# VHH binders against StAR-related lipid transfer protein 6 (STARD6): the designs that were tried, part 6

Target 1, 220 residues: StAR-related lipid transfer protein 6 (STARD6), of Homo sapiens (Human) (p59095)
Amino acid sequence: MDFKAIAQQTAQEVLGYNRDTSGWKVVKTSKKITVSSKASRKFHGNLYRVEGIIPESPAKLSDFLYQTGDRITWDKSLQVYNMVHRIDSDTFICHTITQSFAVGSISPRDFIDLVYIKRYEGNMNIISSKSVDFPEYPPSSNYIRGYNHPCGFVCSPMEENPAYSKLVMFVQTEMRGKLSPSIIEKTMPSNLVNFILNAKDGIKAHRTPSRRGFHHNSHS

## First folded at step 22 (VHH)

Design gg1 (from ee6 with S52T)
Fold by OpenDDE, last read:
Structure gg1 (fold): chain B 220 residues (1-220), chain A 123 residues (1-123)
Amino acid sequence: as target 1 above (220 residues)
Amino acid sequence: QVQLVESGGGMVQPGGSLRLSCAASGFTFSSYAMSWVRRAPGKGPEWVSTITWSGGHTSYADSVKGRFTISRDNAKNTLYLQMNSLKPEDTALYYCAKDQVYRTWSGTSFQYWGQGTQVTVSS
């Protein structure tokens, strides 16, 4: 499997979603975050568009969202976020395990996703994600394996202040298992809003680069 | 506590070879992907190579592809980097790193690094 090609294609699809302004229905507005949805063309479900403003530059925001090491410290929807393979400096495969949702009525899901960061002109960055088959991490009986169709984060500078970012998130997830579509539709918008809120809080807490990514073995 | 101890570095002439080792302790080594990263003087960290937990998949930076080989012995909790056809531009401090990915202002980094082993390629 050509993971680089898949990553690039996924990023292009996310870019396409970002440019498509037609057919979106607003399903939730809360705390200056807007969640819209339309029918997915990839599966029998929804493509969600989530829009919010983050008080950080696009470069810093994208770096924050791209990294794995401290993801579980701010993303309350996850219990595990591990890199399982690196393809290149901008592309890796990760294993994610969610928390239970809807007061325990939805059991945790796990995902194997190809993650890719691409920088565009105008200080726009895209982090794309798509589920892939990875033989070294087969589905287990412990978790229901979900599937992410092309998903991603689009980080763009605010016109009024380049120190702030417009964050657009696209989510296209098959939860799989015995879940009614209605339950997913009812719970997803709130979860998406919470993600943005968590990201806002997380990026504030992690403003110091020194805390990111380097742990020196002082005893070696 | 996670410990990573790199060894095997040294001085070699262009075209020469070195084999680096990394002894890991303080975690279940066989459960994690491992990577090599290097830092040249005056430059930021550069990813070199990664190997999955089982050793079933490997990846390499374009700059070292075809010359370097990453491998592991899970029974010995040891990561290896065979470096062939070494070039002056390969001169750097080499680190083994665990699988957690961080992004710094200078690029991609990892949560756990050792002290590193110095590789110098010079005529």
Scores: ipSAE 0.859, ipTM 0.928, lowest interface PAE 0.5, mean pLDDT 91
Fold by OpenDDE, look of step 22:
Structure gg1 (fold): chain B 220 residues (1-220), chain A 123 residues (1-123)
Amino acid sequence: as target 1 above (220 residues)
Amino acid sequence: QVQLVESGGGMVQPGGSLRLSCAASGFTFSSYAMSWVRRAPGKGPEWVSTITWSGGHTSYADSVKGRFTISRDNAKNTLYLQMNSLKPEDTALYYCAKDQVYRTWSGTSFQYWGQGTQVTVSS
């Protein structure tokens, strides 16, 4: 499997989503975060568009969202987030396991996703993600394997302040299992808002240089 | 506590070979992808290679592709990097790193890595 090609294609699709301004229905507005949705072309479900402003530059924001090391510390929706393989400096495969949702009505899901960061002109960055088949991480009986169609984060500069970013998140997830579409539709918008809020909190916490990058293992 | 101890570095002439080792402890080694990263003087960290938990897949930076080989022995909790056809530009401190990755504007970093082993390629 050509993961690089898949990654590039996925990024292009996310870019397309970002450029498509038609057909979005606002489903939730909370704490200056807007969640919109439209029917997905990839599966019987919704493509969600989530918009918010993050008080960080696009470059730093995209780096924050791309990194795996501390994702579990700020993303409260996850119980596991591990890189399972690196393809190149901008591309890796991640294993993700979610928490339960909707007061336990949605059991944890696990995902194997190809993640790719692409930098565009104008200081726009896209972190794209798509589920891939990775033989070393087959589905387990412990978790329902979900599937992410092309998803991603679009980080763009705010014209008024380059220290701030417009964050647009696209979510296109098949939860699979025996779930009613209604439950997913009812709970998803709030989850997406919470994700943005968590990201805001997370990036604020990571502004402290001491936590970035590498930890030297103290050899006792 | 996660511990990674690199060894095997040294000074070699261009075209020479070295084999690096990394002894891992403090975590279930066989459950995680492992990577090599290097830092040359005055430069940021550079990703070199990654191997999956089972060793079934490997990836390499373009700069080392065809010359370096990453491998692992899960029974020994040890990661290896065979470096052939070494070049002066390969001179760096080489780190063994766990699978937690950070991306920064200055380059790629890892959450856990050792103290490193020095590789010097010089005539």
Scores: ipSAE 0.777, ipTM 0.890, lowest interface PAE 0.6, mean pLDDT 91
Fold by ESMFold2, last read:
Structure gg1 (fold): chain B 220 residues (1-220), chain A 123 residues (1-123)
Amino acid sequence: as target 1 above (220 residues)
Amino acid sequence: QVQLVESGGGMVQPGGSLRLSCAASGFTFSSYAMSWVRRAPGKGPEWVSTITWSGGHTSYADSVKGRFTISRDNAKNTLYLQMNSLKPEDTALYYCAKDQVYRTWSGTSFQYWGQGTQVTVSS
């Protein structure tokens, strides 16, 4: 099928998750970050909702989360994050490789994900993604190929302080391999809290004025 | 260590053609997707075209479809952009980029971008 159609459908699913207030169970609260879950309708496992406040505007936050060049410098869950194809100005395919989780109990996985960004009314920016098959990047023997069901980020202004963002993240990851759902349920909430904390640290580091500017020669 | 050097820019009349090159070194060129990006005077960055590592898939911004062709020669570590039927609106500084996606220049790592080559389309 058509990657753009898949991207648009995935964005609609993430919008649906963001509007759905029923059935969520809080499974962790730490450092003003709340993780909730409910059963996935896509696979035997959970859909997670993670929310926190980021002291940055929604536009800058969504750009920071969408950009690929700095991702592994702040996202401690990843070894690799490469754009492997661009569909259009709002849509690309990436290859990611995770770190080990659960003190090595969960070996690294790789993913081929379609990523899509769209702006909505009320200064809400959504980055949505879903795993896809891409013939030039078949599964390899080096990593277990995981599968991300519809997931993403919703960046919207805080009502009382529009310079700050409410960040809501949806995660629906099928890790594959011989793993019980219980080890994932035990480890995922803490990993999701850490993701938000690492994003906060990463975007704070970006507010330091860049010394490099727009154009650069990388001789050394 | 990553180095990208664009060339082939110049001045051309509307309707003319130009071929840009990007010489790559300091990384395994044949393992990465590559893109062309342009910056017009007074404008932010605009994605132009992307090609997969093998050349098996290409994509183009709507503004250049049918006029521009991206290609690569992995044996020569070189990326190309053939630009035909050039318009004044194509006037810009053109950069090649290694596997980068961006929305604005602010907060973007430039270590994966070249220095640019100027294309000017005028009567």
Scores: ipSAE 0.570, ipTM 0.823, lowest interface PAE 1.8, mean pLDDT 87
Fold by ESMFold2, fold request of step 23:
Structure gg1 (fold): chain B 220 residues (1-220), chain A 123 residues (1-123)
Amino acid sequence: as target 1 above (220 residues)
Amino acid sequence: QVQLVESGGGMVQPGGSLRLSCAASGFTFSSYAMSWVRRAPGKGPEWVSTITWSGGHTSYADSVKGRFTISRDNAKNTLYLQMNSLKPEDTALYYCAKDQVYRTWSGTSFQYWGQGTQVTVSS
């Protein structure tokens, strides 16, 4: 499988979603975060668009979202986030396991996703993702293997203050298993607002040292 | 909790070889992908190579492809880097890392778990 070609194609699909202004319906606005949706062309379900402002530069924001370091400490939707293979400097495969959602109505899923980062003109950074098959990480009986169709983050300068970023996130997740589509539609908009809020909190903590950075064990 | 101890560095002439080792403890080594990362004098961290949990897939930075070989022994909780045809530009402090990915467009720091092992290629 040519993962680099898949990654490049996925980035083009996310770029296309970002350029497409038609058919979006606003489904939630909260705390200056806007969630919109439309029917997915990939599966029976929705493509979501989430927009908010992050008080960091696009370069810092995209680095923060791309790095795996303490992802689960700020991304409250996940219990596991591991890089399982690195294809090159801009491309890796990750394994994620979600928390349960909707008071246990949606049990944890796991995903094997190809992740790709690219810088575009206008200081726009895109992190794009898509689920792939990776034989070394087959589905486990412990989790339902979900599938992310093309999705990701678009980080670009805020109009009046380029030290701040406009973050647009696309989510196109096929949860699989036995689920009512209505459960997803009722819970997803709030979860997406919370993702933006948690990312804002996480990047603030990243600027303030936590468990990250270089550490020497001078006491051992 | 996670402990990574690098060893096997030293001084070598251009064209020479070295084998680095990374002893791992404090986690289930055989469940994770592992990487080598290096830091040359005056430079930030540079990804060198990654290996999957089983060793079934490996990858390399263009600068070392064909010269370096990553491997692992899950029974010994040890990661290796065989370095052949060494060049002065390979001079760096070499670290192993547990499933870490980074990009440094903004100067974002790399998380180091061990002290590293110095490789010096004298000309």
Scores: ipSAE 0.644, ipTM 0.853, lowest interface PAE 1.6, mean pLDDT 87
Fold by ESMFold2, look of step 22:
Structure gg1 (fold): chain B 220 residues (1-220), chain A 123 residues (1-123)
Amino acid sequence: as target 1 above (220 residues)
Amino acid sequence: QVQLVESGGGMVQPGGSLRLSCAASGFTFSSYAMSWVRRAPGKGPEWVSTITWSGGHTSYADSVKGRFTISRDNAKNTLYLQMNSLKPEDTALYYCAKDQVYRTWSGTSFQYWGQGTQVTVSS
């Protein structure tokens, strides 16, 4: 399988979602974060668009969202986030395991996702992903294997203050298993608002690392 | 506490070979993908190679393809890098990493678990 070709195609699909202005219905606005949705063309369910402002440059924001080392520290939706293979400097495969959601009504899922980052003109950085098959990580009885259809982050400079970013996130997750569609529709918008809030908190903490003490008696 | 100890570096003439080792402790080594990363003088970290938990897949930066071979011994909790046909541009501190992915468009620093092992290639 040509993972690089899949990654490049997925990035083009996310770019297309970002350019598409039609059919979006606002389903939640909270704390200056807007969640919109429309029917997915990939599965029976929704494609979500989440928009917010992050007080950080697009380069720093996209680096923060792309790197794996801090992901579970700030992303409260996940139990596990492991890079399982790296294709090249811009492309890797990850294994994620989610927390339970909807007061335990949605049990944890796992995903095997191809992740790709690319810079576009105008300092717009896109991190795109899509579930793939990876033979060393087949589905198991431990978790329901979900499927992410093309999804990701679009980080752009805010027009009036380029030191700030407009973050747009696309989510197109097929949760699989026995699950009422209405429980997803009722819970997803709030979860997506919380994701943006947690990313804001995470990038703020990344700039001010929490060391306990400062050396004050090193020479005495 | 994750601990990684790199070794096997040294001084080598162009065209020579070295084998690096990385001893791992503080985690279940056989459950994680592992990578080699290097930092040349005056430059930021550069990804070199990655190997899956079982060793079933490997990948390499273009600059080292065909010359370097990554491998692992899960029974010994050890990661290896065989470096052949060494060039002056391979001169760097070499680090192993547990499943870390990073990007440095903004100058974000790489998290190091070990002190690295110095490889110096000079004619």
Scores: ipSAE 0.657, ipTM 0.857, lowest interface PAE 1.6, mean pLDDT 87

Design gg1 (from ee6 with S52T)
Fold by OpenDDE, fold request of step 23:
Structure gg1 (fold): chain B 220 residues (1-220), chain A 123 residues (1-123)
Amino acid sequence: as target 1 above (220 residues)
Amino acid sequence: QVQLVESGGGMVQPGGSLRLSCAASGFTFSSYAMSWVRRAPGKGPEWVSTITWSGGHTSYADSVKGRFTISRDNAKNTLYLQMNSLKPEDTALYYCAKDQVYRTWSGTSFQYWGQGTQVTVSS
């Protein structure tokens, strides 16, 4: 499987989503975060667009979102986030396991995703993600394997202040299992808002040199 | 506590070969992808190679592709890097690293790495 090609294609699709301003319906607005949705063309479900402002530069924000090591410390929706393979400096495969959702009515899901970061002109960065088949990580009986169609983060500078970023998140997740579409539609917007809020808190905490063991082996 | 101990570095002439080893302890080695990274003088960390937990898949930086081979022995909790056709540009401190990737302001980092082993390629 040509993972590099898949990654590049996925990033292009996310870019396309970001440029498409038609057909979106606002489904939730909370804490200056807007969640919109439209029917996905990839599966029988929704493509979500989530917009918020993050008080950090696009470069730093994208780096924060791209890294794997600290993801579970700030993303409360996840219990596991592990890199399972690195393809190149900007591309890796990860295994994720979610928490239960909707007061336990939605059991945890696991995903195998190809993640790619691409930098564009104008200080815009895209982190794309798509589920891939990886034989070394077959589905387990412990978790229902979900599927992420092309998803991603678009980080762009605010025109008024380049130290701030417009964050646009695209999500089109097939949860699989015996879930009613109604439950997913009801719970997803709140989860997406919470993700942005968690990211805001996380990036703020990351700025504060907490004793987190960054072994800066400063061998001077 | 996670411990990684690199060894096998040294000084070689251009075109020479070295084999690096990394002894891992303090975690289930066989459950994680492992990587080699290097830091040249005055430069940030550079990813070199990664191998999956089972050894079924490997990846290499373009700069070392065809010359370096990553491998592992899960029974011995050891990671290896066979380095052939060494070039002066390969001169660096080499680290083995565990699965997690960090992107810091200073470049790419990893959750765990050892003290490193020095590789010097010089005429």
Scores: ipSAE 0.852, ipTM 0.925, lowest interface PAE 0.5, mean pLDDT 91
Fold by OpenDDE, last read:
Structure gg1 (fold): chain B 220 residues (1-220), chain A 123 residues (1-123)
Amino acid sequence: as target 1 above (220 residues)
Amino acid sequence: QVQLVESGGGMVQPGGSLRLSCAASGFTFSSYAMSWVRRAPGKGPEWVSTITWSGGHTSYADSVKGRFTISRDNAKNTLYLQMNSLKPEDTALYYCAKDQVYRTWSGTSFQYWGQGTQVTVSS
């Protein structure tokens, strides 16, 4: 499987979503975050568009969102976020396990996703994600394997202040299992808002140069 | 505590070969992808290669592709890097790294790496 090609295609699809202004229905507005949705063309479900402002530059924001090591420290929706393979400097495969949702009514899901970061002109960055088949990580009986159609983060500078970013998130997830579409539709908007809030809090916390990056194992 | 100890570095002439080893402890080695990274003088860390937990998949930076081979022995908790056709540009401190990736403003870093082993390619 040509993972590089898939990654590039996925980024292009996310870019397309970002340019498409038609057919969106606002489903939730909270804490200056707007969640919109429209019918997905990839599966019988919704494509979600989530918009918010993050007080950080696009470059820093995209780096923050791209990182694997600290993801579980700020993303409360996840139990596990591990890189399982690196394709190149901008592309990797990760294994993700979610927390339970909807007060435990939705059991955890796991995903195998190809993640890619692309930098565009105008200081816009896209982080794209799409589920892929990876034989070394087959589905387990412990978790229901979900599937992410093209998803991603678009980080753009605010016109008035380049130190701030407009964050647009696209989510197109098949949760699979015996879930009613109605439950997903009812719970997803709040989860998406919470993600943005968590990211905002997380990036603020990471601004403090935690000495932790250079774990020089000083073997004293 | 995670420990990574690199060895096998040295000085070689251009076109020479070296085999690096990394002894891992303090975590379930066989459950994680492992990587080699290097840092040349005055430069930031550069990713070299990654191998999956089972060894079933490998990837390489373009600069080392066809010359370097990453491998692992999970029974020995050891990661290897066979380096052939070495070039002066390969001169760097080489680190064994666990799978988690961090991005800094200056580039890519890793959660855990050892003290490194020095590789010098010079005539």
Scores: ipSAE 0.855, ipTM 0.927, lowest interface PAE 0.5, mean pLDDT 91
Fold by OpenDDE, last read:
Structure gg1 (fold): chain B 220 residues (1-220), chain A 123 residues (1-123)
Amino acid sequence: as target 1 above (220 residues)
Amino acid sequence: QVQLVESGGGMVQPGGSLRLSCAASGFTFSSYAMSWVRRAPGKGPEWVSTITWSGGHTSYADSVKGRFTISRDNAKNTLYLQMNSLKPEDTALYYCAKDQVYRTWSGTSFQYWGQGTQVTVSS
């Protein structure tokens, strides 16, 4: 499987979503975050568009969202976020396991996703994600394997203040299992809002240049 | 505590070969993908290669593709990097890295890596 090609294509699709302003229905507005949705063309479900402002530059924001090591420290929706393979400097495969949702009514899902970061002109960055088949990580009985169609983050500078970013998130997830579409539709918007809020809090906490990137194994 | 100890570095002439080793401890080695990263003087860290937990898949930077081979022995908790046809541009401190990827202001980094082993390619 040509993962590089898939990654590039996925990023392009996310870019397309970002440019498409038609057909969106607002489903939730909370804490200056707007969640919109429209019917997905990829599966029988919704494509969600989530918009918010993050008080950080696009470059820093995209790096924050792209990195794997600290994801579970701020993203409360996840219990596991592990890189399982690196394709190149900007592309990796990740194993994600969610927490239970909706007061336990939705059991955890796991995903195998190809993640790719691309930098565009104008200080816009896109982080794209799409589920892929990876034989070394087959589905298990412990989790229901979900599927992410093209998803991603678009980080753009605010016109008035380049130290701030417009964050647009696209989510197109098949949860699979025996879930009613109604439950997903009801719970997803809140989850998406919470993600943005968590990201805001997380990035704020990470502003302190901690030597976080260089954990040298201290020889005891 | 996670420990990674790199070895096998040295000085070689262009066209020469080296085999690096990384001894891992303090975690379930066989459960994680492992990577080699290098840092040349005055440059940021550069990803070199990654191998999946089982060794079933490998990836390489374009700069080393066809010359380097990453492998692992899970029974020995050891990661390897066979480096052939070495070039002066390969001169760097080489690290084995575990687990997660971090993006810092200085570039891509890893959660855990050792002290590194120096590779010098010079005539």
Scores: ipSAE 0.863, ipTM 0.931, lowest interface PAE 0.5, mean pLDDT 91
Fold by ESMFold2, fold request of step 23:
Structure gg1 (fold): chain B 220 residues (1-220), chain A 123 residues (1-123)
Amino acid sequence: as target 1 above (220 residues)
Amino acid sequence: QVQLVESGGGMVQPGGSLRLSCAASGFTFSSYAMSWVRRAPGKGPEWVSTITWSGGHTSYADSVKGRFTISRDNAKNTLYLQMNSLKPEDTALYYCAKDQVYRTWSGTSFQYWGQGTQVTVSS
């Protein structure tokens, strides 16, 4: 399997979503975060667009979102986020396990996703993702294996203050299993607002110096 | 809790070889992908190589491809990097890392770094 070709194709699809201004319906606005949706072309379900302002440059924001070490500490939707294989400096495969949602109505899913970062003109950075098959990480009985269709983050400078970023996130998740579409439609917009809020909090903590950085554990 | 202890560094002439080791404890080593990452002064983390949990897939940065070989011994909880045909630009502090991708050294990290092992390639 040619993961690099898949990654490059996925980035082009996310770029296309970012350029597409038609057909979006606003489904939630909260705390200066706007969630829009339209029917997915990939599966029976929705493509979501969520937009907010992050007080960080696009380069630093995209690095923060791309690296895996902090993800679980700020992304409250996840139990697990592990790199399982690295393709090259800009491309890796991750294993993600979600928390349960909708007061337990949506049980945890796991995903095997190809992740790719690319810089574009105008200090626009895109992190794109898509689920892939990776034989060393087959579905397990502990989780329903979900599928992320092309999705990701677009980090670009805020016009009024280029030290801040406009963050646009595209989400196109096929949860699989026996779920009614109405549960997903009811739950997803709030989860997406919370994602942006949690990313804001996470990048703020990432920038703050501490008395100690990394620790070497005592051995005994 | 996670502990990673790198060793095997040293000084070597260009064209020489070194074998790095990483002793792992505090987690189930055989369940996780492992990487080598290096740090030259004033630079952010540079990814060197990654190996899947089973050793079934390996990958390398372009700068080291064909010269370095990553391997693991899951029975000994040890990760290795065989470095051949060393060049001055390979001079760095080498770290092993558990299942993580980093682009900066700053911020709060869920992964612990060891002290690293210094590799110095000089005429």
Scores: ipSAE 0.602, ipTM 0.836, lowest interface PAE 1.8, mean pLDDT 87
Fold by OpenDDE, fold request of step 23:
Structure gg1 (fold): chain B 220 residues (1-220), chain A 123 residues (1-123)
Amino acid sequence: as target 1 above (220 residues)
Amino acid sequence: QVQLVESGGGMVQPGGSLRLSCAASGFTFSSYAMSWVRRAPGKGPEWVSTITWSGGHTSYADSVKGRFTISRDNAKNTLYLQMNSLKPEDTALYYCAKDQVYRTWSGTSFQYWGQGTQVTVSS
């Protein structure tokens, strides 16, 4: 499987979503975050568009969202976020496991996703994600394997202040299992808002170079 | 506590070979992808190679493709990097790293790397 090609294609699709301003229905507005949705063309479900402003530059924001090591420290929706393979400097495969949702009524899902970061002119960065088959990580009985169609983060500078970013998130997820579409539709917008809020909090916390990142295990 | 101890570095002439080793402890080594990263003087960390937990898949930076080979022995909790046809540009501190990626303005970094082993390629 040509993961590089898949990654590039996925990024292009996310770019396309970002340029598409038609057919979106606002489903939630909270804390200056807007969640919109439209019918997905990839599966019987919704494509969500989430918009918010992050008080950080696009470069720093994209780096923050791209990294794997600290993801679970700020993204409260996840219990596991591990790189399982690196393709190149900008592309990797990760294993993601979600928390349970809706007071335990929604069991955790796991995903195997190809993640790719691409930098565009104008200081716009896209982090794309799509589920892939990876033989070394087959589905297990421990989790319901979900599927992410082309998803991604678009980080762009605010026109008024390039130190701030417009963050647009596209989510196109098949949760699979016995979960009713109605429950997903009802709960997803709030989860998406929470993600943005978590990201805002997380990136603020990371501004402080916590000496934690370079755990130089000084073996004396 | 995660511990990674790199070894096998040294000084070699261009065209020479070295084999690096990384002894891992404090975690289930066989459950994680492992990577080699290097840092040249005045430069940010550069990803070199990654191998999946089983060893079934490997990847390499373009700069080292065809010259370097990553491998692992899960029974020994050891990661290896065979470096052939070494070039002056390969001079760096080499680190083994666990399966986490950090991206900074200075480049890609990794969680849990050891002290590193120095590789110097010089005439």
Scores: ipSAE 0.862, ipTM 0.929, lowest interface PAE 0.5, mean pLDDT 91

